# Designs tried in a protein design chat: VH-VL binders against Large ribosomal subunit protein uL3c (RPL3). Part 6

Target 1, 266 residues: Large ribosomal subunit protein uL3c (RPL3), of Bigelowiella natans (Pedinomonas minutissima) (Chlorarachnion sp. (q7xyp4)
Amino acid sequence: AAAARASSSALVALPGGRMIEVPHMTKDYRDVKVCSRQRKWEIREHMRDPIKMGLMGTKAGMTTYYDDEGIAHPVTVIALEAGNVVTQVKTKETDGYDAVQLAYKETRDRTIPWPERQHLRKHGNVKAMKHLKEFKIADVSEFTPGQQLKAEELFEVGDLVDVSGTSSGKGFQGSIRRWGMKRGPMSHGSKSHRQHGSIGCSATPSRVYKGLKMAGRMGNERKTVKKLPVMMVNDEEKYIVVRGSVPGKKGTIVELRPTKIVGKHC

## First folded at step 1 (VH-VL)

Design s8 (framework fv_tislelizumab)
Fold by ESMFold2-Fast, scan of step 1:
Structure s8 (fold): chain C 266 residues (1-266), chain A 119 residues (1-119), chain B 107 residues (1-107)
Amino acid sequence: as target 1 above (266 residues)
Amino acid sequence: QVQLQESGPGLVKPSETLSLTCTVSGGSISSYYVHWIRQPPGKGLEWIGVIDYSGSTNYNPSLKSRVTISKDTSKNQVSLKLSSVTAADTAVYYCARTYYDYEDAFDYWGQGTTVTVSS
Amino acid sequence: DIVMTQSPDSLAVSLGERATINCKSSQSVDNYVAWYQQKPGQPPKLLINYASTRESGVPDRFSGSGYGTDFTLTISSLQAEDVAVYYCQQYYDTPWTFGQGTKLEIK
């Protein structure tokens, strides 16, 4: 009650102690998608959007939004830590598929393996990042290595997003599709100009289980929550708010992608 | 052009482990999600499981206790192992991919390999 | 598990006539539904993705529609080459599940 007299803001803390102040949320997303069953029937729209670019973020925490009927809706605050920089753009001509690699969460050079560090240097001269994810999208032509992606350019209030997270894994290695875990030479990177393509550890899970004792039920599964309305996007304060819960605990790295479905909105 | 090709023994004895391999050409198995689907003679399709770019797996709960999917990126191969087979496991086994995301349709399929479980 | 049920199990249609195949899910799957065509001795071929998006190279006579629990595949003018078994599939939630199949024959 007392907090309602001041700013209608909520404070959400990242594991690192950074506080995010989220102002009062409007019901804009609900207003923009109001349409009848009859209208949806009559339109007969295509049910698939081209696959669009997304972002990475960190689950900061949850808070509550109260609508005009007094109903409580859980919302998740997703922090945008330093990152979301394009590293490599893959094309069908050179790589056999279209994709944009995105680096997320700046870290010290010493914390990432040499091959991963060289990959970031080679592709856009990107600062050391803890996570590297590949986003397969329909059109890569507008993305370049070194480009900083901004949430307000990719998402708007009222958009529906799919939020994905993984249950466990190592930092940088767990995010990599094609770049190996094998340590490069502890010397100049010039010796291994093409070394970023090394995959060497593809059999690692089976090898690890055979030689090591594992603690409990460990998973590495991707979990996705679909069709979460975007409530707020703030590039300056570095957060996105979505309606609903997203996978994982506070501090989980998540992928935000526009929902792939046309005709879901009015 | 992406091609997937299944291979393995066409005949497996009851209670043994079925081992199949999917060899991919025209693309890397680290670039997409590879699934196994089976089809018993004259019946419909059953999803078995998937392996992603990082080696994480997800299996159909009905088969989870008997199934292991693994990959060898150096050979560009995905393997399926199904333990304690019975006549009910007789089927054509397909590998297939989903390209853009984990939750997508199967755009490329292997030609299928026939497995008969018989003494 | 989400159960996908197709109707009819088999269908005979004259050349040039409209063929309609229905698919119902046991719970809402939004538009996360695909349709496949399977000819004898061949793997399934993707025709329709996201309930209504026709795949590249698939003839215009094929169309898909539906949202939630009820989905339809329509062939506006049946050709001889369309004789096959057709399957719907949901990929909304794991395990991914297929319909039992509809066998389409020429009348």
Scores: ipSAE 0.006, ipTM 0.498, lowest interface PAE 9.9, mean pLDDT 76

Design s9 (framework fv_tislelizumab)
Fold by ESMFold2-Fast, scan of step 1:
Structure s9 (fold): chain C 266 residues (1-266), chain A 121 residues (1-121), chain B 107 residues (1-107)
Amino acid sequence: as target 1 above (266 residues)
Amino acid sequence: QVQLQESGPGLVKPSETLSLTCTVSGGSISSYWVHWIRQPPGKGLEWIGVIYYSGSTNYNPSLKSRVTISKDTSKNQVSLKLSSVTAADTAVYYCAREDSSGWYEYYFDYWGQGTTVTVSS
Amino acid sequence: DIVMTQSPDSLAVSLGERATINCKSSQSVSDYVAWYQQKPGQPPKLLINYASTRESGVPDRFSGSGYGTDFTLTISSLQAEDVAVYYCQQDYSTPYTFGQGTKLEIK
């Protein structure tokens, strides 16, 4: 293996997934400064930013950017895996509240339960996705079931975002691999026995279900880190870089929302 | 019935960009995933990448810095661009579909005939 | 990346006899394994998906089995038209990976 690298970029890999090449940040970027707290977090009593749409991503990893002065800047690379498709749009008229439901991370049909799969088909004919999250926003009129959301249309460098994720712990139920290991002989090649096996497994803990009531469960704790500066948005290469740490380990599914009551960075 | 057909130049010079097109008939590219796979002479198969029905893409990490897959739904075509080619990129290039719009998924059930690409000065 | 390793690299079997090709993954891929047949000058053809489900039109003599890390393709009674290179493939996670191939010949 070669020790020397020909690029000024960092390579960040998802667990079992794709590699992300993050370019070295430009000279212009290194001049972006975090404003004073008063400027950065100023709240106007008579004027508030409306709650805007966000999107989902996967924590790819953390890295460090060193500026011209040699100062280290911790950054988190968030991958945008296939997804961020609108499924259901809820309105105050029909549902009592305004929200956009977003599906994330295309997956095999067998990895999600049948009712969830049917929901995706009914609302926008969306392909099977592992994660389904609801974003309550002020104006849903711009969104339609089946619409692909683009990061560069929602975020720009210097924006402040709130990043939410769910930490996972050891559960009482086995993974899809353990569940599959309980299957009988597979010599008959029946599609129905795999369908039966997949129905008994849940590989998608991150789902928003209207009216679903849940008691607290071990290892399913939601954490939010607020007001992280956006450092890069690359919709073509499918990643976002934020300054600071985001919840969870590498591979954690995260929600990115614009911070609702704050001015832009200087 | 669904058919896929690759087309492009048979010969590409080193350091240039290889451009291939996969034309689909009998089905819409908006209804399935389209993959690119290559096979060097006398060697095995290497997955290059996929474009999902949503237009999102995933690439093999070994090729990610050089590969772009895109689609044109009006022409029902999927394109592969591979930049900065070398002799190691000499191979037969295939496009293949993966239908996952239903309850059951399909592996690469329909492949194109393949198009031979030779990288030579 | 998940590495798929086939054995043997080449296999010679008499007509009417059983041919067995093995495929091992470096980590569990559940049942997300497919088998392909490739003849010279032709694209690969799907034989088996989901480890054990025969593709429509594939003869009953072809069967697949396995789960997790160990997979097998069996041809119960070899016919002359079965001479080809066979590949296993996982699509459990990207990047999708193939085995190195097994060349099947008549003894």
Scores: ipSAE 0.000, ipTM 0.394, lowest interface PAE 14.1, mean pLDDT 74

Design t10 (framework fv_tafolecimab)
Fold by ESMFold2-Fast, scan of step 1:
Structure t10 (fold): chain C 266 residues (1-266), chain A 122 residues (1-122), chain B 106 residues (1-106)
Amino acid sequence: as target 1 above (266 residues)
Amino acid sequence: QLQLQESGPGLVKPSETLSLTCTVSGGSISSSEYYWSWIRQPPGKGLEWIGSIYYSGSTYYNPSLKSRVTISVDTSKNQFSLKLSSVTAADTAVYYCAREVDTAMEYYFDYWGQGTLVTVSS
Amino acid sequence: EIVLTQSPATLSLSPGERATLSCRASQSVSSYLAWYQQKPGQAPRLLIYDASNRATGIPARFSGSGSGTDFTLTISSLEPEDFAVYYCQQYEDWLTFGGGTKVEIK
C-alpha cells in the first residue's frame, strides 16, 4: 500500500506503550558480515581474551530486513531500558573468580526488598533495579561500581552475539510481578483477566502451586540462541538489532554476550 | 464488584495496640498485580500511607511508623490486618484499607474501603 | 522524603466554571503522580494516575497534566458533585500525599 511504501522506519512497542523507532533497514547494513579481513583479525585477537563483557536488554519485538536477492530475514529489536550499571566487581584475589555484576531496568525503591536495595547502595550507589546478573569475564580491572555501560562501546555492527532469555536469571527476590504490563487497572469493580507474572516464569504455575513454589524456585529452561549477527547498535535511542529470533515473547529480559570463538565461522 | 470493608474496635486506650482487619470481597487477594494497603486520615487533616502487603506476606511500611506497624495477610479468608502498637492521641484517625496497583511502575490506590474511625482515648 | 505542596488551599468557584489545581513536588517524581477526590464522610476516589491517565468511570471533564515537579488537575466545567477536597499522591519514592485543595461553592 502507499502508506506502507512511504514508511522509512519501523515502530516497535515495549509492553506499557513506549515506542522505539528503528530506521528502515537497507543495503547499508549488508556490511555486517563477520568474514571481512578486519573482523577476522578482531576475532583472532579476541581469542587471546575470549570472554568479554555483555549487556542486558528487553526484547521489544521483531521486524523484517530484505536483502538484495529479495530474501526476507527476521530481525529482533532489543530495547536497552534504563540500567546496565555495574554494581559489584568480583576478583580472583578476594572472591575466587572474576566477574562483573550488572543491574538492569530501573524501578522504584520500594519494588526491591530493603536488603537488595542496600546491596545496590553499597556497591556503587546504584538506583533500584529489577534485575541483577553476574557476567564472568576475563578482565574486570576496567570496571568500577556505579559505571554505566554503553552498547556502542561493547558491540559493533557485524559482531556475533549469544542472546539468552533470563527466565532463570534471578532478579532480586521479592514480590512476583508482571514485567510486561506497565499500565494500571482499566476498570473499577471488575476482576482482571490479565495473566500475572513472576521472576523467570509465568504466574500461572506460581499461583497454582501456592506454598509449593516461589519466585526463584521455579524450574524453567534457559534458552540461548548463539551467533546472531548484530545489525544495528544505537546508544542514543537505546536499542540493538540482531538478525534472527531471540528467546521469549515481547518483554522478555535478555542477556547479550559476545559469542565465544570456536573457529573461523563466516 | 470488588469491595473492601474495615472492621475492628472504634476505641483504643493509650499505650495499647490498635488492631483492624480488612475483608476483601468480589476479588482475590492472591493477585500478583496488587498490594493491599492501610492509609489513615486524622480528623480534618490529610492522608498518610501506613503500609502495604503482598499476598506472599512481603511488606512495606512507612518509615515514620515502621517500629510500631505490623501488617499481615490471610489468603484463605481473603483478609489482611493492621496492628499499630503503643498508640497515642495522635493516632486518632479514620483508617482506610485500599487496593494498591503495583505494575512495578505504579503504586496508587484504585479501590478503597469506607473507612473506620478509631479514637485513642482513656 | 518527597513533599507535595498543593495550591491553592481553597478554591471558591461556581458550577460551570473551570477549576485548575496545582501539585508541586520537592523533587522530581517523573509521571508517578495520582489524584484523588474526597467528599465529606467518604473514602477517597481515584481520578487520575500516572499524571494524565483517567481512571475507569471518571468523567471526561477531569484531566491531569504535568511531569517532573509541576502537576495540574483540571476540571473543565464544575458539576455540583465536584465540590470536594482533592489530593495528589506521588509514588516515585515511597508514597506521600499532598495537603489537599478544597474546592467549595462561592
Scores: ipSAE 0.000, ipTM 0.399, lowest interface PAE 14.6, mean pLDDT 75

Design t11 (framework fv_tafolecimab)
Fold by ESMFold2-Fast, scan of step 1:
Structure t11 (fold): chain C 266 residues (1-266), chain A 121 residues (1-121), chain B 106 residues (1-106)
Amino acid sequence: as target 1 above (266 residues)
Amino acid sequence: QLQLQESGPGLVKPSETLSLTCTVSGGSISSSSYYWSWIRQPPGKGLEWIGSIFYSGSTYYNPSLKSRVTISVDTSKNQFSLKLSSVTAADTAVYYCARHEDYGDYVFDYWGQGTLVTVSS
Amino acid sequence: EIVLTQSPATLSLSPGERATLSCRASQSVGDYLAWYQQKPGQAPRLLIYEASNRATGIPARFSGSGSGTDFTLTISSLEPEDFAVYYCQQRYDWLTFGGGTKVEIK
């Protein structure tokens, strides 16, 4: 009658070819109890946790965890490639908002343009990285340019995380790649009147007003899956396992951010 | 054959702005592969990089000179220019324009002949 | 700022002799180091890029070696035209030149 519980022990390839064994994972839940009105009021006042720091990773693959009832649950292995180094720390005082810029996936210097290398060296003396992403967080005081972030310091088993897929090409773009289609001046006129400032890596990605149709592939849009339980965190073997499916195919760069907890329990 | 040629006044008074232009011939300045740079050399001393510009107008300046330097590019004339404000006797130097690549294996592969700029009253 | 220290400041040699010039970086620059030759009254001339690659038209007697923090330019047998000032240059973090080594005739 009762299905025998099984140890999850599928081999998953990390980028670089190393295999990991996904051990048996068990996640228990507790029922939420109805609170008094005074307690509900206290919970409302404290229900909004500050937005916490996250990490970047690479979708390594999926495996299946079977629970005690024999029901299959997908789990995703997210590799932590060389990276997750703080580059720029932005403060409301100097930049108008609080954020930590994180570099991910170390690469050879010659694969990124000189302006991108200058940005990384200026902000924490960081090695060449393929991806650069800004995390807007409530408290940046604990982060310093050049700091290596560790998954075990940011996440623990049982945490809920939101995982966002990052489309191919949202990292550093070489000048040659960006201009490969139009090469040189796009019009027959001079562009000299637009020669101001050190415009390169400092601009935030262009934002489009909500409701404007953007041409392009729908499948290339950023997607977020919320409230995925963290099943394993391993800094030594460089991976995180979450329960559920995350956006994209193997090799997709993902952002891991702690889920904002709303409501408290008695 | 690519050639770079500096031009501008050889004498500048203290507190004024030093202005130089580099004319590129035998090749296009509108190239995604290269940056165009200014380098100076005071008499009897070594080389100092001033700054670089991409044909789009993006600039990178030596931090020690950043507050006084402006580099601009004019793709229609195939030229780029240097302005150095509030000059003193310490800014007396031979000024070179040069090309360096966006990334890859080499840096300053083509240089102008250099022009001496003397700062005196 | 990465500082490049060249040694010796002056090297006095005769034609036919071997010249060995040193460039030391205050921190690792990988292999992103170039060497230039400058003769009096002339612009610098690129000799070596990416630590060990000869630029177009540079004679085989010039060779570069090293990586990280320690780099060497070697001229296997000095010709009369090789007596000049030599500069190393890194592009790993901003762009800085060494103080130069003057190779002068003895």
Scores: ipSAE 0.000, ipTM 0.405, lowest interface PAE 13.5, mean pLDDT 75

Design t12 (framework fv_tafolecimab)
Fold by ESMFold2-Fast, scan of step 1:
Structure t12 (fold): chain C 266 residues (1-266), chain A 123 residues (1-123), chain B 106 residues (1-106)
Amino acid sequence: as target 1 above (266 residues)
Amino acid sequence: QLQLQESGPGLVKPSETLSLTCTVSGGSISSDSYYWSWIRQPPGKGLEWIGSIYYSGSTYYNPSLKSRVTISVDTSKNQFSLKLSSVTAADTAVYYCARDWEYSSSYDAFDIWGQGTLVTVSS
Amino acid sequence: EIVLTQSPATLSLSPGERATLSCRASQSVSSYLAWYQQKPGQAPRLLIYDASNRATGIPARFSGSGSGTDFTLTISSLEPEDFAVYYCQQRSDYYTFGGGTKVEIK
């Protein structure tokens, strides 16, 4: 009997103290399931469609949702920390390819080196951010430096998203400074242009460099889980819930991109 | 109180390398809050930024000085140094070292300066 | 490079008068502009950072304003010790300084 079941709501904590309360999910959970094989064949004809813009988020944790049949389904809560601001917009004419560079997770100026601060100031006068990622997309004309991206404008319940993050195979998981890292002008563009990757570097906890952060360690694996249904999008409380597990442990920085499949799933 | 003091030869011959050292006292150069800079001022003229260094060794140079400039840091001696190669009479100036002060909201400026040292390029 | 143009080159005033110094950038520097005071034989002294914030120990008569390309340093009532050369400096694209404004006694 459904009436005797435990509550589906849960409180999820980010590393660093932010708490997210995931409300009770409606019985529409079944409506966001991945399509049948027949429907996937029909949708495959649209795989030629352009790549759409995405966002960055932080894996907050996982919880369990129980459907009408009493079957447990894992869901992942992805927090949207301060950020998701457009910095540099690249075009085929000027840069040889179309892309939107997105800054994520606001931080204090002192935690990132001066060239990274200068890059953010030059491209949209953006506040200091810990992560800078480039999204290669088909149409960059809608984006301008300094623009704040909103999850509710890019995603809605029932959408399928691809979630990318970094997980470690063999070896230790964590953040470590890459030796030999250069902070000056990058080879792919103008002076102070930063290529794909996170801003800043992480030192050991007891060192004078404490507070500088870099996502991932040399050898960490980049992993993408495709076609995860979006269960909830909440710009007010700054989170997205997807059905299934996403790469990495709590605190992992993830990229959310709309799947290439267009049309309604079953 | 933190103080900066320049030292080095006051006279350099044309085509040789100008070499100056800035000693930091009353505080540590190994601070993640500051960059350390060289700025010069030719007699009767304005200020020109030469370059800056972070205690990790990362450097930023004035593009107009091309590859003539090298700035280095020695955290064990609490010092940073300037080398300017192939000098000419145009390099005659008062050379200052300065601290680039950083505020939490991207507000920074040269808040502490050395007294300056005059370097004359002459035979 | 970003060029900073200071005007006037020389400002002749009497003690007690208001001084207004201008700094114009060749392209936008947002609020990334500082002001320095330099007396003969001395190193420059930081007055204002981030366009309008007074540095520690700087008297309230000094104020900065502006954003983008047009900036102003105002000294509300000149004291004898305020007669000096003033430089503006941008940090938006590396560092460049203006040519300076000399505030001198009439």
Scores: ipSAE 0.005, ipTM 0.422, lowest interface PAE 12.7, mean pLDDT 75

Design t13 (framework fv_tafolecimab)
Fold by ESMFold2-Fast, scan of step 1:
Structure t13 (fold): chain C 266 residues (1-266), chain A 125 residues (1-125), chain B 106 residues (1-106)
Amino acid sequence: as target 1 above (266 residues)
Amino acid sequence: QLQLQESGPGLVKPSETLSLTCTVSGGSISSSSYYWSWIRQPPGKGLEWIGSIYYSGSTYYNPSLKSRVTISVDTSKNQFSLKLSSVTAADTAVYYCARHFWSGYYRDYYYMDVWGQGTLVTVSS
Amino acid sequence: EIVLTQSPATLSLSPGERATLSCRASQSVSSYLAWYQQKPGQAPRLLIYDASNRATGIPARFSGSGSGTDFTLTISSLEPEDFAVYYCQQYSDYLTFGGGTKVEIK
C-alpha cells in the first residue's frame, strides 16, 4: 500500500483484513472543545445528567497522537462496522424501564442458509446482526425500531466516553443464526410488512430474542475503561478514535457509552 | 423468482434525454433491504455504475454523471426509471438494471445480486 | 474516485489449471469488494462478496481473499464454463469496477 503523506496518516487493520486510514493527529487534544479553564461544575455521585444513548464498535487497533511538544499519546481506533440499528425500544409503561436495544455487525451470508437469507431479504428485514446490546437511557421517545444511529450525531470531539469490551463468541453467532432465521423475517397476511398487534413483536424489525438470551453467559467477562476523550468521529469512513487503550484484542466488540457526569470541568 | 427487465427506446438522438424503465417482477420493490441500480457497459468496455434508488425515493449517483442523471421509482407499478440528459455517442452502451443490497447503515454501498438481461441503447442521428 | 486495477488483462489457461486473478485498489476498501463473472452477451453474475464470501449457487472452486488494497480471486481448477471476463467491484466509497480480466482457453 502507499499513502500520499505517510507521516500524516496511520493505517489500522481489523482481523480479517478490513483497513482504516486515520489522519495523523498533531494538535494538542487538551484544547479540542475544552470549556473555559476558569470555570468548573460540581460533579456529584448522587446526581447525574440524563443518561444518553451510546453505540457499538469493533477495536481496530492502536496508533499514536503527537502533541505540540512532540510527546506521543496512545489512541485507539474503533471501527464502526455495518449495524448500530435500533431493534427494540422499551418503555416504562410496557416493559417497566426505558431502553433502546441496538444491533451491531452484520453476519456473513454463509452463516445463514440460503433459504433463510432469501426469506429475510424478501420480507424487508435487514440482514441478521451478530451482536445485540441494551442501552438504558433517560429518553427513548426519539428512537424507533429500524433507525440507523450515526456516530457524529451521538459524539463530538472532546466528549468523554466509557468503553466496555465484549467477546465475539461462536455461541452468540450461533444463537442469532438459529433463532433469527426462524423468527426474524416474520410477516403477516399477503404483505411483506409486519402487522400491528402481533404478540411480542414490533411493527417493523424482527427482535431475535429467544436464542439470544442464552448467548455469551459463561466465560464472558466485561472490562470497562472510563472517561476516554473522543479524538475523532468519522461516519463516512466509519470509525471513532479515543485517547488511551480499550479492552481486548483487535476485533473485540466494544460498547461506547457517554460518561455519566453531572457538570463539567472548565 | 425475482426478475428485472429493462425497457425503452434502443435509439436516442444526440443532445436528447435517454429514458429507460426497469420492471421488477416476482418480488416487491418496496423492500428495506435493497436499493435498485443502473449500470452500463459500452461495447467492448467495462462496467460503470450510474446510480441507485431506494423505494422511498432516496438516490445515490455516480459523481461523474450526477449532473445528467435522474433516477425515479414508482412503487405502485413496481418499477424504477433512468433519465440521462444531453446524450452523446459516448453514452452508447448496454444498460442494466440490478438489485443492490443495503445493510441498513448510513451510506453503505454494496454489491448487486440480481441483474436484468440488459438493453442496448445507441446514440445516433 | 477509487480506482481498481485488475491484472493480468488476459489470462490464457487450459481446463484443469488454477487461475489467480488480482485486483488492486488505489486506496483501502477494507473488505468491501465483490467479484463478478460475465460471459459474452450476458449480464454479470455475482461470484464473491465481502472479499471472501461465495454467493448462492457458486461452485466451491471459486474463492476470494485479501483486504485493504490487494485482492485475489482464485479458481482452483478451471472448468470449460469458467472461461469468461471477471470484474472486481468496490463499495467502500460509491461503486467502481475494475477493467476486467479475460480468462481464455489456451
Scores: ipSAE 0.000, ipTM 0.394, lowest interface PAE 14.6, mean pLDDT 73

